# Ledger of designs, part 4: VH-VL binders against Arf guanine nucleotide exchange factor SYT1 (SYT1)

Target 1, 216 residues: Arf guanine nucleotide exchange factor SYT1 (SYT1), of Saccharomyces cerevisiae (q06836r405to620)
Amino acid sequence: SRRSSSIVNALSSFVNLRSSSLSSSRQQHLQQQQQLQQKLDVSLEDLPPVPAPEFSDSCKDFLIKLAPYGKFIGIILTEKDDEFKKNCLNYLLTNCFEFKNDPLDIALRKLLMFLELPKETQQIDRLIMAFSFAYYKAQKSYSKKKGIECPWSNADQVYFIAFSLLMLHTDYFNPNNKSKMTKHDFVDLVHNDKYSGGNEIPMAVLTYFYENVTAK
Short names: E, the ipSAE of ESMFold2; O, the ipSAE of OpenDDE; V2, 0.75 times the mean of E and O plus 0.25 times the DockQ between their complexes.

## First folded at step 1 (VH-VL)

Design s7 (from s1 with heavy chain L99K R100T F101M L102V E103R W104G L105V P106L Y107G F109M Y111V; framework fv_siltartoxatug; at its last look DockQ between E and O 0.03; V2 from the best seeds 0.00; counts 0 for: pae E 10.2 > 2, placed apart)
Fold by ESMFold2-Fast, scan of step 1:
Structure s7 (fold): chain C 216 residues (1-216), chain A 122 residues (1-122), chain B 107 residues (1-107)
Amino acid sequence: as target 1 above (216 residues)
Amino acid sequence: QVQLQESGAGLVKPSETLSLTCGVAGGSFSGYYLSWIRQPPGKGLEWIGEIYHSGSTSYNPSLKSRVTISVDTSKSQFSLKLSSVTAADTAVYYCARGKTMVRGVLGYMDVWGQGTLVTVSS
Amino acid sequence: DIQMTQSPSILSASVGDRVTITCRASQSISSWLAWYQQKPGKAPTLVIYKASSLESGVPSRFSGTESGTEFTLTISSLQPDDFATYYCQQYNSYPLTFGQGTKLEIK
């Protein structure tokens, strides 16, 4: 039995939008998936130079070209403040990921299981902003279909909490950090924010997130 | 209350590396980005870069090739190194903190150090 | 980079006057703008954040407004302590950028 949650599976949905039912196309797709799995332990420098988008490329066309780069796609699409690459990232997160039935901490874990987190803070911001928009859209749609109220007020609130969870994880699991963020510190930081709606999140929910993120 | 204080050499020769340290007292690094901002005499403010206690950084693209910011959480300090300095790098250098979770990694600075003048001359 | 254009460069006023300082962003920054006050020889101090939110401890005579990409800082009745240089700063996107400053001086 194999886990369906590999980076190959997340990208294959998008790649399959290009694939025909021809057996040669299916064989090529399988070989591409196997190559992506083999590259999970390599760095971006070990791969061929990243192709530049061609003027005629759609987001779908460019993402197909990036499929061999697997976990590095997030880093590639957030390298610069680029409208086309931003649109491609939004397309990827909307069409290749399933977030509608996930609590936020699980959705973040799912994102980071398939896409390597960038090292530069501005790239992290771009990735988490795009994720938060896609997550909020999926949650809003799902809540409407189920006839229940969406627990999230807007995408900015999702972004604030998602980024806070990422910061908590980074703070807690960095061995060089000797003063860890406590549960009390985390709740206070979130509740002190009145602009993005952090103050609206119940203490029980924040306690739940803290315990789940710090449990590893 | 939390206080920030810059320290380091006030005079640096052209082509050498400018090195400054910011000490943080009375507060935690948790929940804050730590920034360096500079101000040439009689001119405006320029953001140099920021760091989180994990070591994650972001630099002003105009300075990125010459700038390194590092953090030492055990000593409650963070540092700036600016290489290959010229007279154009003469400025008062400020360290400042910005709240995390204020537009994510982007924020306003609520606490500033007093500033330290660094002169680049022969 | 987002350019912050601040005007006027110098504003002369008298105690008791109502003054307005303007800051314009080269592109949309939503409400992600702060205002700082800097007195001669001192570090900047925060006055306004999120375009219109007054920092704790800052007198209520200070206020901020926004209209599209144009932002204002208003001091409703100038006091002697208010004569300083004021800077706007956007924090919508990297790199963080400041306006060039408005020096508020005694008329």
Scores: ipSAE 0.046, ipTM 0.586, lowest interface PAE 5.5, mean pLDDT 82
Fold by OpenDDE, look of step 2:
Structure s7 (fold): chain C 216 residues (1-216), chain A 122 residues (1-122), chain B 107 residues (1-107)
Amino acid sequence: as target 1 above (216 residues)
Amino acid sequence: QVQLQESGAGLVKPSETLSLTCGVAGGSFSGYYLSWIRQPPGKGLEWIGEIYHSGSTSYNPSLKSRVTISVDTSKSQFSLKLSSVTAADTAVYYCARGKTMVRGVLGYMDVWGQGTLVTVSS
Amino acid sequence: DIQMTQSPSILSASVGDRVTITCRASQSISSWLAWYQQKPGKAPTLVIYKASSLESGVPSRFSGTESGTEFTLTISSLQPDDFATYYCQQYNSYPLTFGQGTKLEIK
């Protein structure tokens, strides 16, 4: 009964994510907080063994099979460097998430509300990479539709900033860290990057991200 | 085509509050910051502040203590209040729509109102 | 605040001339610079954004370049309609700030 409720909630959350065209970051934040409060504490160990994909499975089919795992789907799909699973993750992020109207910090927050962050660095990398591509694609499409310039240069830039935001979040909310990354530290970290295009982001935007990520 | 139009009193007495409204037609507030910019006669442009449709605001520190910008999405308009005006506040006031790099952050202005002259005089 | 310094303050030129206006930022603003054209009695109009991107509807004779904290607006062949005051504006950080303007007048 607990498992079933968790799955239903997860699915409902995914549907809501797609339908939510909230124009205000604040409203989105509030909604996200409310959704987080409803998140059932389910352990992966409480779930049945993860099914292997069949050769005939499409990404959609496999994701349906993974539906019972809810927030753990991200972990499952990034456990190994598998092309099919990568495609499934991309499918998930493209079809079950809506990022076109979200700033990066909000989009990232949405991601992490629905998908538990993997513990392994390599898995995190795979997840954030997939996310970055999906987000970039969504932003590019949206910008084109609106006749405006895409705010992002490429998916790698998104990746770098998204990863940086994730690190900031982890650092800031880690109770064991006595010295927290400052706004200045974060801005410098990103803005000094010339390889991934961090230097192309206005400092005000970086400041904005910092403040939003560290906001209680 | 999006159009912006300023309205309000063109004459304000010293120490009083300047009050202007900008109407937005032919477009949405969504995804854009709306700014107030002023230009004293024969001088350059000064950014006053901006507002998002959510009500989030940013002000020029030089004017922050005296400036209030508000938005009424139901009327498709946003407003400027500048308190304790002096002769130095005499200017053409423009409202403008800002294109942003990232939604919810500052940018450049692609659409401007025609501007309205506000004169501070006794 | 980031100060934007334009030069020259006044530029006299003739139709057909190539003209360049310069804007220097007091600190790095990356490419977050816009150029505006303002005719007498009118509101400013956007010409260039992101230092070198031409706004839709703006003639191709207008161009923008960047080098470090220095930015230029160039008109390759001045037309009668181009005589106006031009402003640069940074949008890297708050508060948004403008240059003091360059008046392009007929020689």
Scores: ipSAE 0.007, ipTM 0.537, lowest interface PAE 10.0, mean pLDDT 85
Fold by ESMFold2, look of step 2:
Structure s7 (fold): chain C 216 residues (1-216), chain A 122 residues (1-122), chain B 107 residues (1-107)
Amino acid sequence: as target 1 above (216 residues)
Amino acid sequence: QVQLQESGAGLVKPSETLSLTCGVAGGSFSGYYLSWIRQPPGKGLEWIGEIYHSGSTSYNPSLKSRVTISVDTSKSQFSLKLSSVTAADTAVYYCARGKTMVRGVLGYMDVWGQGTLVTVSS
Amino acid sequence: DIQMTQSPSILSASVGDRVTITCRASQSISSWLAWYQQKPGKAPTLVIYKASSLESGVPSRFSGTESGTEFTLTISSLQPDDFATYYCQQYNSYPLTFGQGTKLEIK
């Protein structure tokens, strides 16, 4: 909608949230810019105090207030278990990211190119849960438009795989970890989980995920 | 199969720091969190905190001012430090593996160490 | 903090009985509840996760159910090895919290 387009433009100018519509060269440039920001050690504490939401604020209104905080928006919206901020996070991920044609590993990389991963475990959980919900909705909607079966059974399955990929990346590239998760370990860990439906994902797809996540 | 084993001094003087290690053997720790739990003699279980292999931590607010959990991945060791101990800190201390595949970093403990009794002298 | 309240504190039963142990959460925890068995001098062992899923190697006579904020552990035909103390634990929110325990005794 016109209102959604307006907020996307505003946030994209400060946060670079429209990367899914960019070429691979532009995507690489944005990733490089985010890596440089991390190397310069800018912190949330260096920014003005985070505004509190007003009673009349919509999610869009509050997100506009948060635009100057850039990569820290994810940390701000997951600070605590807050229903309004959870709704704002869902709005952000649904309206400012494009996931419909992306494999899960690429979509997760896009998320983390533009939002800093929180350090607190509950905040990480809230972020990845919200991402997984938004990704699942996008995939389900796209599958319906194409008249094909959605490759995902539900959002919890997406969450399980997304978190597994995040942990694989963190484990594999941790300089203190000398006993890295092997391809066999990863595939078995995911494919043997019956509750979240990891066993429904072909081993070839899981192998592809491992190779892509550990290659970079 | 993964094995967890607690070690450290079984007797600690009041006001000093309780220090324990948890050795991890028989498998990769990838995809799991290590939790510390304690059980005072004849009483129930209290979660102290947890750490992911990469170093991310969460602590029980009741203990947060006194507790530090850390990891040395080169030794496959996790440690617990609890400062300024009193007699109330006398307990059996367990390390346990938390499963993260279903609920992210919040979890249940599917593998436990044998536990080690730590007594705070008097 | 989410308080977990177990009942009964002590449950006396005979081999072959069907027994239930109840755990109530002070607020909603969805299905994020685990059950543990602990024998004297031993560490707890996981029995049930996510309210109703059996851990590998746990006999099928164990089951878990939920209704609102009330959770139950059921042993359909009690065996001698099942006499122990049982704890519930929520993992919906930090801090992770345990129930006070239910001691399952012979007779």
Scores: ipSAE 0.005, ipTM 0.518, lowest interface PAE 10.2, mean pLDDT 81
ESMFold2 (binder alone), look of step 2: mean pLDDT 90; pTM 0.938

Design s8 (from s1 with heavy chain L99P F101L L102G E103Y W104V L105W P106G Y107S; framework fv_siltartoxatug)
Fold by ESMFold2-Fast, scan of step 1:
Structure s8 (fold): chain C 216 residues (1-216), chain A 122 residues (1-122), chain B 107 residues (1-107)
Amino acid sequence: as target 1 above (216 residues)
Amino acid sequence: QVQLQESGAGLVKPSETLSLTCGVAGGSFSGYYLSWIRQPPGKGLEWIGEIYHSGSTSYNPSLKSRVTISVDTSKSQFSLKLSSVTAADTAVYYCARGPRLGYVWGSYFDYWGQGTLVTVSS
Amino acid sequence: DIQMTQSPSILSASVGDRVTITCRASQSISSWLAWYQQKPGKAPTLVIYKASSLESGVPSRFSGTESGTEFTLTISSLQPDDFATYYCQQYNSYPLTFGQGTKLEIK
């Protein structure tokens, strides 16, 4: 059965539930259960074994099998160097999230509210690369429909800035770090990048991102 | 210009802890990974580990159980401690900095200290 | 760990020669490779980063190329100052790893 619409709706509902204030009693109940589960601090190894993809599985089929794993889906889809899992991650990010009307920091926050960051550096890289490709594609499409120039030059530039924001958040909110990265340090770091096009991003945009990421 | 300078004892006894400090002058400390790299006499380069000004560290798995890297941003310096040393730890030790690239967790090294020879001998 | 293998280990050449040094990664590292020059008794210095980007202040006779997991450093017209040991380094994955080095010496 074709359940891609159902999984898209379920994941969109999950993202929207976290981004919106709830008013209905049913939505409040779901939010409270969600918060309780987060407080229990369960790990992936506490869950049943992750199903292996079957040869006949489409990305949609496999994502449906992974739905019960919730926040761990990102870890699962980046766990091995596997083209099928990479395709499933790309499908998830392209079809189950809406990034077209989001500034990069909001889109990244939306991703990380739904998916737990992997612990391994290569897995983080795969997750953020896939996110950046999906985000860039959505932004380019949105800009074309609005008849405006896309502010992003390419997916690699988005990737560089997305990782820079992730590192800024880690740096700023680490209680062991007594010397926080300043706004000036962040702008200088990004503007020194000549290869990925970080130097092309206006200072006003970078200061906007800095203030939003550090305010959380 | 950016300058990195290693300092510390050049002779360490087997089983003791090797301790080195790197001072950074003339350039940004923030936004850069600060690494230790070593080179045994007549051999190639081996990455030991890195620290970011936040205190976040990454270590070479071959040395992880013996290595601690720390940072003092108020003094613009970072330090290496390598415990339980043996003759195999005899090497020139370099400190180096690399830019934080954002899209790749690792880095290349744009500036290096001059290196300091540490001999492990009784 | 990603193993970096350089070839040749020793390269003999004359001033004015075009020389090429090769570095091969045991697995994909994208373009995340740097080249360093080390003269006897001195620290390494950066020559190339991101496979083909020339570091500021490095002479234009140096260039880098990539093809899959194979990377090259080329010196188009060798100068006396270029005789040194050259190391490649990958920064795609932890731990960061270096090649074993290529010693460029006078023929």
Scores: ipSAE 0.015, ipTM 0.512, lowest interface PAE 6.8, mean pLDDT 82

Design s9 (from s1 with heavy chain L99S R100P F101T E103G W104F L105R P106S; framework fv_siltartoxatug)
Fold by ESMFold2-Fast, scan of step 1:
Structure s9 (fold): chain C 216 residues (1-216), chain A 122 residues (1-122), chain B 107 residues (1-107)
Amino acid sequence: as target 1 above (216 residues)
Amino acid sequence: QVQLQESGAGLVKPSETLSLTCGVAGGSFSGYYLSWIRQPPGKGLEWIGEIYHSGSTSYNPSLKSRVTISVDTSKSQFSLKLSSVTAADTAVYYCARGSPTLGFRSYYFDYWGQGTLVTVSS
Amino acid sequence: DIQMTQSPSILSASVGDRVTITCRASQSISSWLAWYQQKPGKAPTLVIYKASSLESGVPSRFSGTESGTEFTLTISSLQPDDFATYYCQQYNSYPLTFGQGTKLEIK
């Protein structure tokens, strides 16, 4: 429910960032659909069937059609390995979310507050990969604007750390897990991945992430 | 350096349960997926299943009805039980550690045990 | 299940040759493919991961490429130590699946 309410605010921001060319009646209909989603405790099965994209649809056009689906948009756009839906997800994360001044753990929390995490492993992967690309792009742009070096080497490094944080949260707060991952275990695991650049992340930064994730 | 070592019975009778254990030394046990992989003589590799230190498992559907993988984090060990064995289960059994990447995706294997031959015969 | 098909099954080559081994996935696996080298009586060892990334300690003569669902492992100048069986493995989807292997033997 709270995530549904939060996604309505994110979709409202997306509509505001779009050109003022949207007609008053289209804006009214979108707003009414968003308000309906906000007031109802709904599941995806309770909503009308998800529309298929039309050939002429841009990512923006299709996302506007998906606005009533709120928190389920991430699930919808990652249902299968589809290039158009992947591009729509990338558009959503780039234009509807602000990541420029967020540490990675806060940005990940922001994402998951607005979009429901899929249950299928490959869908989670697609969502977090798209998030990591958008986050890296925002961080690189922000660093260039401020005249400072970007702390991230590439999107794949962000992806590795984001998944590591998600797994740490799942591991640490699972009541069935009697052997919690320690700070040392987390740092060691991250530093062992040289390809994704995990070894490039300072221990102080990883310690910061560990403490924030495990503190809730 | 991380080392994995398989141990267990090398000869198993048809219809019995094959039982193997893998000891992990020299590196982190927690936070890694740990797998069993087998190779029949002269043939290719077949993934059996994996376990995380929390006890969460995933099994190859072709073997799921006969396979149980368990973990003992206090001993840094994980074990394989394969029930109702036949001659088709004769193979070298490897334990392997998943890649250091921690995502919710399938893994490649950066460290392998030396392998243990299990022969199923009367 | 995703089927991984390797070609050729057996490749005869001489020291100094450029050799290429191919692996094809029955459906999209993005870049989630690894290559292993296995010598007789030994466990497999990792050579390439994420389709084109060279594992630490592996000689630079090894390289991997991807094109859609087709993946290649290339050895630019074959050395005596390279004669082995090579396996590809996808890690895009469960269950994890391996190719049937390519045996690289001396000509």
Scores: ipSAE 0.013, ipTM 0.500, lowest interface PAE 7.7, mean pLDDT 80

Design t1 (framework fv_telazorlimab)
Fold by ESMFold2-Fast, scan of step 1:
Structure t1 (fold): chain C 216 residues (1-216), chain A 123 residues (1-123), chain B 106 residues (1-106)
Amino acid sequence: as target 1 above (216 residues)
Amino acid sequence: QVTLKESGPALVKPTQTLTLTCSFSGFSLSTSGMGVGWIRQPPGKALEWIAHIYWDDDKYYNTALKTRLTISKDTSKNQVVLTMTNMDPVDTATYYCARILRFLEWLPYFDYWGQGTLVTVSS
Amino acid sequence: EIVLTQSPATLSLSPGERATLSCRASSSVSYMHWYQQKPGQAPRPWIYDASNRATGIPARFSGSGSGTDYTLTISSLEPEDFAVYYCQQWSSNPLTFGQGTKVEIK
């Protein structure tokens, strides 16, 4: 399945891709954060036990308690299908990340530079779905502020495209795959999705994504 | 295969209302993400964006011109209509209509343009 | 209003020469596009989102820049490249164009 350990590998590889859309200042900040995380090469098992939320905790209170866990916060908040932790994840992605100025590929890279990918497929789904909601809301708010339209129809469309990018990356950079997905194949794959609105994405945009993702 | 063509009066008197129609083929404003806009260019001068409208009837107007402008569409006829009130000689320009695709966040631009129609405002 | 200032206003060059056209915005721009226009013709999309060539645009054209400073470069001018080039921001209302840079034959 694409929602197995192969998704974790694909997302990890995606973090290392370049993008011409990333601003110089933002790119420098992301690179510094990545270097810091690599320097602080600490396993979750090496940290003190994760505190349980107290009944009186707000999402903000619990996130403050989790701050020392850094890159592991995503793993902690997606461990189970838990309402409080889901609300905390949504709070984190809405208030602690800035996606308003980011194209989707840059925003996804930003997420994955700050939060380590969960190992289990259902946890990855929870993280990426929460990301997609936060991204969609940020884009819609930003568009309203600028007096221009939001190009995204809904969070499900964002989620579908994010996973389509991960699938493209996995297919293209698999050394055992001698028949790579062409630009035409990718466009057709996305345009065949009527349910999530993949068919609404223009060919030029999908061509942009294909060229950007396959650049490395 | 995408074509747009502007139509309207060549001459308009000061204080009159200008009505321009953009007729197009090769796409539909029933398609999500599609839009049509109007841009003008006075003789020998720069381009100025006027207004645009999307498939969902969402409308955007140049804030400097907003009080004078109305944009509407007739999806069944493949037409977009621009109305501009209180015409003045400084409004003399070639008026273009152009297609907009709603690209993901960073890619909206005017990808196909009509030939333009010259509107002269004089008594 | 975001004001786009293009420089130089006129660039007089010979075929084979390199052309560098600048577009400066009064505040940071998320999306900058370039259009080419020849006398008596409608503008043509040329470069979108700073660096992406529109369909059919020759490889000698390249765009770069971010924030407030953007550049259109023609590595070696061909006779058909002599035209007016306009930059355009799609970041806030009103959408604005620069005043144009005329690339003319010397």
Scores: ipSAE 0.000, ipTM 0.457, lowest interface PAE 14.2, mean pLDDT 81

Design t2 (from t1 with heavy chain I100T L101R R102Y L104D E105W W106L P108S Y109P; framework fv_telazorlimab)
Fold by ESMFold2-Fast, scan of step 1:
Structure t2 (fold): chain C 216 residues (1-216), chain A 123 residues (1-123), chain B 106 residues (1-106)
Amino acid sequence: as target 1 above (216 residues)
Amino acid sequence: QVTLKESGPALVKPTQTLTLTCSFSGFSLSTSGMGVGWIRQPPGKALEWIAHIYWDDDKYYNTALKTRLTISKDTSKNQVVLTMTNMDPVDTATYYCARTRYFDWLLSPFDYWGQGTLVTVSS
Amino acid sequence: EIVLTQSPATLSLSPGERATLSCRASSSVSYMHWYQQKPGQAPRPWIYDASNRATGIPARFSGSGSGTDYTLTISSLEPEDFAVYYCQQWSSNPLTFGQGTKVEIK
């Protein structure tokens, strides 16, 4: 989507600017770990060919066919811009995950526990965007049911913060990174959200996310 | 298979209240992410969105028409009802109900439409 | 409200010709959807989020654009492509449609 691309570009620019002052081995270390993961773990290429959806398949039907592919389902459903596969991803995130009682950081961790993060930026964008919309709708519905105000202004704000949390985790747990992202850096990143038009997230909430993500 | 069908009166007199029902099958408005909206089209004119309702009972109205509109759902019957007060000849149009499936209006087109029902407002 | 202006109002073309349809928003929108409508029928989703073809839509259809300026292109018209095309946004309330571009046979 256009909005998603704008957020990704803004965050990529921030990360590139920041990474120029970090260890020169940061990107190399991440790539090396990804290569080792592919070598040690079963890769998608080692499995039988992914079945193509049949004309009569519902999203549920196709997801059942994809069940043996487990952690690769996210990668399969985001490989390219395809309306049917996008619908299947939305179905998966809405009906097979429970996010309404989860803080955003826990929901994101839950997602990535079951679905492998794609390698390509466009695929990561599609997965995290779909997650963010599903999460926002679940939170809005849950808040309404409990008679409390939803803390999230819109799905785009959720997306921006979810992606920021991914970057924080990657940055903080890279052993070659000598300049870890501080709480101040993280707060500034989130408060520099020019895209969503949402209300400013309270410092206490951002402190909670930072402490929780960095504590492991 | 997803289907939607509009029902209601074909003829309404000026000042009367219009009530339209959208009956659907193949999905439920208890499923997160689902929504149903109403769109109208006067003969030979463009499409005009009227109102929308989501699975969580969240409601949106066209601001120009808002004071005349009520949208509600009966999830157990798979129905969405639109009420429009103080009908005027200018409200003569084909009225459609249509589904949104994805993530609310931010990503979702209307992916399945009813056949439409023509409502004529005249004395 | 965001006003969507489609141009031209009518395109009179022959099968095999290229059609280019414009949709301009009065202020920046985050996405644009396109629908095809034939006489006596409900609209059908055609292109979503500016550039993605809906399921089953032929490759000759493509969408592009960002911000306030969006385009729907048909590379080589087939007889079944003669219809009215509407653009639609819901980046802000109310949801609005363009006035439509009629692609008609010459």
Scores: ipSAE 0.000, ipTM 0.435, lowest interface PAE 16.3, mean pLDDT 80

